# VH-VL binders against DNA-3-methyladenine glycosylase 1 (mag1): the designs that were tried, part 14

Target 1, 206 residues: DNA-3-methyladenine glycosylase 1 (mag1), of Schizosaccharomyces pombe (q92383)
Amino acid sequence: TKAEIHLSGLDENWKRLVKLVGNYRPNRSMEKKEPYEELIRAVASQQLHSKAANAIFNRFKSISNNGQFPTPEEIRDMDFEIMRACGFSARKIDSLKSIAEATISGLIPTKEEAERLSNEELIERLTQIKGIGRWTVEMLLIFSLNRDDVMPADDLSIRNGYRYLHRLPKIPTKMYVLKHSEICAPFRTAAAWYLWKTSKLADYTK
Short names: E, the ipSAE of ESMFold2; O, the ipSAE of OpenDDE; V2, 0.75 times the mean of E and O plus 0.25 times the DockQ between their complexes.

## First folded at step 7 (VH-VL; framework fv_dusigitumab)

Design B03 (from B01 with heavy chain S31Y Y108S; at its last look DockQ between E and O 0.10; V2 from the best seeds 0.00; counts 0 for: pae E 7.1 > 2, placed apart)
Fold by ESMFold2, look of step 7:
Structure B03 (fold): chain C 206 residues (1-206), chain A 127 residues (1-127), chain B 111 residues (1-111)
Amino acid sequence: as target 1 above (206 residues)
Amino acid sequence: QVQLVQSGAEVKKPGASVKVSCKASGYTFTYYDINWVRQATGQGLEWMGWMNPNSGETGYAQKFQGRVTMTRNTSISTAYMELSSLRSEDTAVYYCARGSEYDFWSGSYDYYGMDVWGQGTTVTVSS
Amino acid sequence: QSVLTQPPSVSAAPGQKVTISCSGSSSNIGNNYVSWYQQLPGTAPKLLIYDNNKRPSGIPDRFSGSKSGTSATLGITGLQTGDEADYYCGTWDDSLSAGWVFGGGTKLTVL
C-alpha cells in the first residue's frame, strides 16, 4: 500500500491508472528461490508470450527426479534434447548451461549472498554471462530478490504501458521510460507492475 | 450484474459450420479470457480453446486445430466461436466461460477458474 | 477418457460428508492450481472452488478443496438433496498441446 499511495500521488495519469488496475499484487512465487532458478525462468520468458513462457518453465520444473527444481550440476550435465523437448531454443539452452556453470563457480551468488549486493553490483556481475542481459538480471532483482525500485525500461510491455499512460501516438523509447519513471522512485518495481497491466484495460488500444 | 449471454440454438447439416456468439456485460471485457467448452448429451466437459479479448490471441485444443476459430468484437463486448466441417459427434451444448489470463509478470492467473458461464448454445448436427 | 481422472459416481445420505478425488500429472495438477465446478441438471457449470482451496462469494464453507502432489480433492459436508449434481475438476495443462483439462465428472447422489 506504500507504493500505491506514492504512485497515486504523482499526477492524474498515475492516479487514474492505480484506480483502474486496483491493488498492487506482485508475483511472490520466486521470492524464496535461488538466483539461478529465477534467471532460468527469465530466460524461458525472453521474447515469448506469458502462456508460452510459463509452459516451458513448468515443463522444465517437471523433469526433476525427486520433485525439486534441477540442480546446477544436473543442468550442466543435462542432455540437449531433454531441454529442447521442454521448448527451449538452442540459444536459450546455451544460456541455461551458462547459468549452471556460473552457479557452480560462484559467479551467480546464492540467494543469501545476493541479498547483500546492490542492484548495480548484480547487474554488472551477471551480465557478463553469455545470454544474460540487463533485462534478465532485472527479473532476478524483481522476482527473487524483491527489490522495490527496478524499472525494466527496455521491456516492450513497459514501453507500451507508458504509451497508454501518457496517451502517446507511438510506442516510446527506452530513454523516455527511464526519464519519466524517475518520479516513481523508490517504488519503480510497483510502477512497472502497473504498466504491465495496462494491456488488460478496457480502453487500451494497440 | 456480470453475465455472458449466448446466441440461440442451431441445427446444422454435416459439413456445415456454426458460429456461436457470447455477449459480456457487467465487467471490463478485455480484462479476462473467454474460454469455449462443449458438452455432448450425457458426457463431460470438453475444453475447446481460449481467446484473449484484448489482443485477439487464441489457443486451441489440439482436437479442434484447423476447425475452430475464436474471435471477438470489443466495441460490443462479444466473443465468437466458429466450428467448421461439422459432424454428428459435434452435437453438443457449447458454453463460453470467463477466466483470468495468465500473467507472467504477476506470476500466475489472478485466479485459476472459469467463474462466469454463458447459458449454453445447443448445436445439433443432423442429416 | 479425460486427462484428469475422477470416480464416475459417489453417494451418501443427507447430513453426511463425501469427498471427490481428481488425479492428474505433474504437467497439470502438479504445477497448476485446481478449480471445481458443480453442474445441476439442465444448467451451466458453476464455479465452486478456485486456486485449489478458495471459495467464491456465495459458496458455503461446507464445500472445500485441497491439493497434494498430482491429486486434488473436493470435500462436501452436511450433504443436502440440492447438492445432487455432477462435479468436475479442472486445471491448466502445460504439456505440448497446452490448455484447460477437465475430469470426466462425478455424479453425486444424495439418498
Scores: ipSAE 0.013, ipTM 0.514, lowest interface PAE 7.1, mean pLDDT 87
Fold by OpenDDE, look of step 7:
Structure B03 (fold): chain C 206 residues (1-206), chain A 127 residues (1-127), chain B 111 residues (1-111)
Amino acid sequence: as target 1 above (206 residues)
Amino acid sequence: QVQLVQSGAEVKKPGASVKVSCKASGYTFTYYDINWVRQATGQGLEWMGWMNPNSGETGYAQKFQGRVTMTRNTSISTAYMELSSLRSEDTAVYYCARGSEYDFWSGSYDYYGMDVWGQGTTVTVSS
Amino acid sequence: QSVLTQPPSVSAAPGQKVTISCSGSSSNIGNNYVSWYQQLPGTAPKLLIYDNNKRPSGIPDRFSGSKSGTSATLGITGLQTGDEADYYCGTWDDSLSAGWVFGGGTKLTVL
């Protein structure tokens, strides 16, 4: 891919990483989802064991009236206890409700509308919603809107990725990541993917 | 150096509660789950639950539901496990252990096992 | 009693190879990565293998792990006297009350 070629050509470190990890295979959904769905997925998954998060999310999907992902209106009107029974924390339920309301009001755009907005515009717009931070929006940009140039620089796994990439004795700062990832543009999403994958390599050390 | 240091041995009466502390150092406390595992004398490991130091969210083994509470103080990188309504069967060495690491791509935590263990806290329940 | 099943004991002479089995179900070993722990007498457990077959830093390559279906295996080659310990397998269980589960432990005796 263009991303692989670009990254491999940056320097010896990136060349080595791309070679070790292999082909760029982002976990992108084949199904086009609306932004609010991705945001809810992100919120549901936050700070949980991955399997537990998936279980909660699956239960949540299963309670919809038509067997599809719940609509914003359904989520808005969904009983708190039902959501709790799915396994959501009270905090996350509040966030989900906020996401639903924001979607209904138009603050959260449709996918079509979102595609016309820049990364920065979406971050600025969506982080106004309770429970939605920059990271969550970045996940939406990556997984829902397929943006190619997103670097979640503050993420620990990304920073650890650079620790590995540059053979640093300590985890670098967010600013370090931002600075050194500039050359990865316009494929910073792919860069982030490779950085995340570093923890899966045999010679990775924590 | 990454390490977990637990509080000292406890002796309790049946029906009482015990609260064990686990202080983390050498790493970012909020980026790894803390697990609690106990082991009775001559017995195997028994998982009690996990706690996410960042969010405070917990998951407890069914056996301990309603009787165990896992908390943390992030300012001092310390996790706590409180077990109430103690019974003689609760006599064991209790361990805290660093568990799952944050997964950027999922926004969740991966299962990398428990790679750092406390030294253990002996809790004795006797009348 | 334990969710995961291990042989209670195994033994071998120094220099030999031993294997320790761990059997579970689809909801645990079948769907999740297996980790192995070594517990020397009077000490806390130590992570030996994670993600089925990966070794943490400091663990020698004579320790190996594998997984197939709902079963996992720990292999120890070049057995040393210092390997005498209890070994536990562990994994995540995807039940409604999701959490870690352990095997009953295997006592390894070096003859």
Scores: ipSAE 0.160, ipTM 0.673, lowest interface PAE 1.6, mean pLDDT 91
ESMFold2 (binder alone), look of step 7: mean pLDDT 91; pTM 0.936

Design B04 (from B01 with heavy chain Y108T, light chain N32D; at its last look DockQ between E and O 0.24; V2 from the best seeds 0.00; counts 0 for: pae E 6.0 > 2)
Fold by OpenDDE, look of step 7:
Structure B04 (fold): chain C 206 residues (1-206), chain A 127 residues (1-127), chain B 111 residues (1-111)
Amino acid sequence: as target 1 above (206 residues)
Amino acid sequence: QVQLVQSGAEVKKPGASVKVSCKASGYTFTSYDINWVRQATGQGLEWMGWMNPNSGETGYAQKFQGRVTMTRNTSISTAYMELSSLRSEDTAVYYCARGSEYDFWSGTYDYYGMDVWGQGTTVTVSS
Amino acid sequence: QSVLTQPPSVSAAPGQKVTISCSGSSSNIGNDYVSWYQQLPGTAPKLLIYDNNKRPSGIPDRFSGSKSGTSATLGITGLQTGDEADYYCGTWDDSLSAGWVFGGGTKLTVL
């Protein structure tokens, strides 16, 4: 791929990493969900085990009118006690309501609209919502909107990836990642994927 | 070798707090959750909660809500479990155990139960 | 008292087969994978079986697991004296207070 060619051409470290890991095969969602749904999933899943989160979402879907993920309007109008019964905390319920309202008002764009907005625009726009940080939006960009040039520099796996890549004695800072990943553009998402994959390599050491 | 090494035995008074450490080695610390399980003498296993070393996220058993705090220091691959307001019934051996492998990027989770256990930490609560 | 129910004890002679049952509900065993743990006297538990019937590396094929409905079973063939231990089943419960739950444990005595 173009990404592999680009990354392999950056320096010997990247060339080696790409060779060791192999072909770029990102795990991206086959289901194209609306941004509000992804954001709700992200917020709702905070501080929960994945199994618990899945159970909550299954219950959440089961209470919807069509058995699918509830619409923003449904969420807005949903009874607090029903949401609590699904397993959401009061804090998360407030966040979900906020996300629903933001979606209805147009602050949170539809998927179609989101596809026409830049990464920076989406980050700026969505981080205005309480409980939604940059990392959350970056995950949305990568896994939902399939953006190719996103570097989640705050991610610990990414930072550890650079530790491996550059053979650093200590885990680097976010700023280090941001600085050194600039050359990965416009394929920083692929770069991030390879950095994440470092932990799967046989010679990876903590 | 993959292993978890826990801190030494503790003796505490009722009402005090205890903090047990669990140092991981031989694997990627941030890729597996850490569970804490205790066992009173002659009793069964009791799950206390889990902690995600990558994010710091936690989930506690209802019984210990408000009384237990699970944390970690990723720089030294160490997990901590602090139990406050100790009671005599808290006397037990406390274990840390490596749980499920998870990473957001793979989109998959491997649930191998608790496949690596610490050696246990005896906590005695007595007047 | 335990969320999962196990017999308190089982016994058999060396070379024989034993089974240990674990019963739960639809919110735990009925909905998630079961794991089994062996605890030798004075030691930490050891994972024997995960995902209902899979063995970790180093666990001999004498140990087997199965699940049906809301119940699980651990099988041990060719019983050895070294198998004398406590055995626990465990699984995830997806109730509102989601988390791991264990059986009460079964003491296996090798006669």
Scores: ipSAE 0.110, ipTM 0.698, lowest interface PAE 2.0, mean pLDDT 91
Fold by ESMFold2, look of step 7:
Structure B04 (fold): chain C 206 residues (1-206), chain A 127 residues (1-127), chain B 111 residues (1-111)
Amino acid sequence: as target 1 above (206 residues)
Amino acid sequence: QVQLVQSGAEVKKPGASVKVSCKASGYTFTSYDINWVRQATGQGLEWMGWMNPNSGETGYAQKFQGRVTMTRNTSISTAYMELSSLRSEDTAVYYCARGSEYDFWSGTYDYYGMDVWGQGTTVTVSS
Amino acid sequence: QSVLTQPPSVSAAPGQKVTISCSGSSSNIGNDYVSWYQQLPGTAPKLLIYDNNKRPSGIPDRFSGSKSGTSATLGITGLQTGDEADYYCGTWDDSLSAGWVFGGGTKLTVL
């Protein structure tokens, strides 16, 4: 791909990383889904291990009798105990209710509307919603909206990815990631994906 | 060489607890999940749960919820499984096995499998 | 009993081919990849196939895997007496009681 070629050409560190990890294979499962669905997926994953987050999200997806993801109206009216049984904390349930109401009111755009908005417009607009921070909106940008140039610089996996990539003695700051990922433009989403894969490499702790 | 080495055989009475250790070598211990699987004599494999050595997070099979605890000591690359309130039906060989974690970014596991297994620990529960 | 269904035994002559089936549901095989394990007498299980059809390093290509719908198949060609073992399929079940599930095992006899 254009992203793999770009990243491999940046320096020897990136060339080695792309070779070790292999082909870029992003998660496309949310690509055709409405923004509120990905925001809920991202809330489920906040401060949780991937297996636990996935289990919560799968239980939530399966609530509807007809196999469709719950509508914003269904979520707005959903019983607290049903959401608790999925594994959501009370704070996350409040966030889900806020997402539902914001979707009904139009504050959270439809996918069609969102495709016409910039990354920064979406971040500014959606972080006003209770329980939704920049990282959560970045997940929407990457997975639902398929934006190619997003670097979630506060993400611990990304920061540890740069620790590995540049052989740093300790986890670097958000600002380090922002600065050193500039050369990855316009494919910072692919760069983030490769950085997230570093933890599985044989020499990761070096 | 990647390997998992388990503690030795145990004989216990009903109602006691057992704690099995699993020492990892040849790879980055905190980068892979540890699964625990048991097998009674002449029976199939039964998954007990997983543990993420980096965070300490666990997920237990419903059958063992409330009786099993999975922990680790990252400084010595060792995972532990403790099973309490033992019954004769818990007599089995207990295995630890390395696997990939679920990858939120890919929407799946990096690979589907438990690729390295310990030698097994025989636990016998008899009155 | 076992969430995944395997035949309890299969047999064939040396040099022949055998297949071992693994039947599941939409919550497991239908949604997730399948792995296969060989357990030789008196030993721990060994990963034989991962990601439905991929072999780890050191597994000969006479072992193959495939998946269709909610079922999976392990194929073994050129049977050798050393292949006598129990074979298990395994996958993640993502239902409300989420976790790894295994088939009941298939005993392969080389006659």
Scores: ipSAE 0.034, ipTM 0.549, lowest interface PAE 6.0, mean pLDDT 87
ESMFold2 (binder alone), look of step 7: mean pLDDT 91; pTM 0.936

Design B05 (from B01 with heavy chain S55E Y102T; at its last look DockQ between E and O 0.37; V2 from the best seeds 0.00; counts 0 for: pae E 7.2 > 2)
Fold by OpenDDE, look of step 7:
Structure B05 (fold): chain C 206 residues (1-206), chain A 127 residues (1-127), chain B 111 residues (1-111)
Amino acid sequence: as target 1 above (206 residues)
Amino acid sequence: QVQLVQSGAEVKKPGASVKVSCKASGYTFTSYDINWVRQATGQGLEWMGWMNPNEGETGYAQKFQGRVTMTRNTSISTAYMELSSLRSEDTAVYYCARGSETDFWSGYYDYYGMDVWGQGTTVTVSS
Amino acid sequence: QSVLTQPPSVSAAPGQKVTISCSGSSSNIGNNYVSWYQQLPGTAPKLLIYDNNKRPSGIPDRFSGSKSGTSATLGITGLQTGDEADYYCGTWDDSLSAGWVFGGGTKLTVL
């Protein structure tokens, strides 16, 4: 892919990483989901193993009257105890409620609208919502909107990825990641993908 | 070389427990889930559960809930599957297999499938 | 009894093409990537296809996979005697009891 070619051509470190990890295989959903759904997923997944998060989502989905992902209105009106029973923390429930309200008000755009907004516009707009930080929006950009040039610099795994990539003695800062990932543009999402994969390499050390 | 090496064959009585080991090498043990899959003679593959070696988190198939325990020793890159209250129907070849876990917080899985398999452990339950 | 449904057997002559179907539901094949496994007699399963249509290193291109809706298909062209084996489809199921599910397996006989 163009991304692989670009990254492999950056320097010997990237060339080696791309070679070790192999072909770029982004995780993309076949189903188009609305931004509010992805935001909820991102928030719900915070500080949880992905499988645990998915279990919560499965329970959450099962609450819906039509078997689909709950609508913003349904989420707004959903009982706290029901949400707790799904496995959400009180903090996350508050965030979910905020996301629902923001969606209803139009602050959180539809997928169609979101596709017309830049990464920075979406970040600026969505981070106004309680519980939604830059990282969460970046996850939306990557996994829902399929943006190709996103580097989640605050992500611990990304930072550890650079630790590995550059053979650093300590985990680098967010600023370090931002600075050194500039050359990965316009394929920073692919770069992030490879960095996330570093932990799976045989010579990876924590 | 990436490989999973399982413990030897077991013969157990009904009601007993069996603990099968799976030693990983050639990769970072804590970075991949370990799945356990069994296969009775002439039958298909039956998934039993997964274990995340990093955190020890597990997920079991409903059929085995309360009867299976999956653990690991990270210091020796070894996963264990213990099945209790053994029945004749539990007679099968048991496999450990490396799966993948998501590196992302989105809930999307890496679907590498089960790309590395142990050689299998035959467990025979008979009176 | 298997969550995913496969034909119990398929057969073809050397050099021919065969296809093996795998049918599931929205909670498994519909929402998740499908993998295929080859199991030669007396051996452990081997990953043949992952992510619906990708081949691991060492798997020849005469093996192919596809997915549509809640169904998946394994294709084998240029059939060889060494391809005689059992083939299983597998995927993740997003049901309340989330986990891997397999098809019942298909025995491929090379005539």
Scores: ipSAE 0.026, ipTM 0.642, lowest interface PAE 4.4, mean pLDDT 89
Fold by ESMFold2, look of step 7:
Structure B05 (fold): chain C 206 residues (1-206), chain A 127 residues (1-127), chain B 111 residues (1-111)
Amino acid sequence: as target 1 above (206 residues)
Amino acid sequence: QVQLVQSGAEVKKPGASVKVSCKASGYTFTSYDINWVRQATGQGLEWMGWMNPNEGETGYAQKFQGRVTMTRNTSISTAYMELSSLRSEDTAVYYCARGSETDFWSGYYDYYGMDVWGQGTTVTVSS
Amino acid sequence: QSVLTQPPSVSAAPGQKVTISCSGSSSNIGNNYVSWYQQLPGTAPKLLIYDNNKRPSGIPDRFSGSKSGTSATLGITGLQTGDEADYYCGTWDDSLSAGWVFGGGTKLTVL
């Protein structure tokens, strides 16, 4: 791909990482979903390891007998106890209700509308919603909207990825990640993907 | 070298339970699902379920719901499958197999198949 | 009957080419990646193809995979006697009883 060629050409560290991890294989499973669905998935993931988050989200997806993801109206009217049984905290349930209301009112755009908005427009607009921070919107940009140039610099796995990539003695700050990922543009989403894969490598140490 | 090593053959009577172990080495145990698949003599492969080793979450095939329990001990990188209320038709070779990555980016919606298999554990159920 | 349909057997001479089909539905092969497994007599299955058409390290390029609609195909060229085995296709099924499903297996005989 263009991303693999670009990243492999940056320096010897990136060349080695691309070779060790292999072909870029982005997860496209959420690309057909409306923004509110991905925002709910990202809320489920807040402050949890990915497998715990996946379990919560899978239980939520399964609430309907017909397998349909709950509509914003259904979420607005949903009993607290049903959402609690999925594993959502009370604070996260408030966030899901806020996402539902924001979707009904049009504050959270449809997928078609979102495709016409810039990354920064979406970040600024959506982070005003209770429980939705920059990282949450970055997940929407990457997984639902397929934006190519997004670096979630606060993400601990990405910071650990740079520790591995540059053989640093300590986990670097978000500012280190922001600075050193500039050369990865316009393919910072692919760069993030490779950095997230570093924990699978045989010579990885925490 | 990535490897899964299973416990030895078992002979059981109808109504008993069996617990098969699967020890992982050569990779980060908590980063990949463990699947359990069985195969009766001369028959095809039958998926029983998956287990996420980090928090112990499971998903069981409908046929085995209520009879199977999949667990692990992360300190020794070992997965377990327990099948209860054994019947003669449960006579099979039972395999553990490494499945999808469990991380946020890749494992949830991407099911890459089972790339590393244990050697198999023969369970015979007879009177 | 297996959820995925494979021919029960195929045969060809050494050096020849064979294909093995795998038929499913939109909830499995249609929406999900297909993998193929080789099971030599008396051994555990071995991953042969993943992501429809990709080979793990150590699998020679005479093994190939493809997918079209709700069907997948394993191709083997340059047949060797050591290729005699059972071959299984597998994929995830998205239905409400979600899980892995396998074909019934295809016995390859090299005459």
Scores: ipSAE 0.013, ipTM 0.556, lowest interface PAE 7.2, mean pLDDT 86
ESMFold2 (binder alone), look of step 7: mean pLDDT 91; pTM 0.938

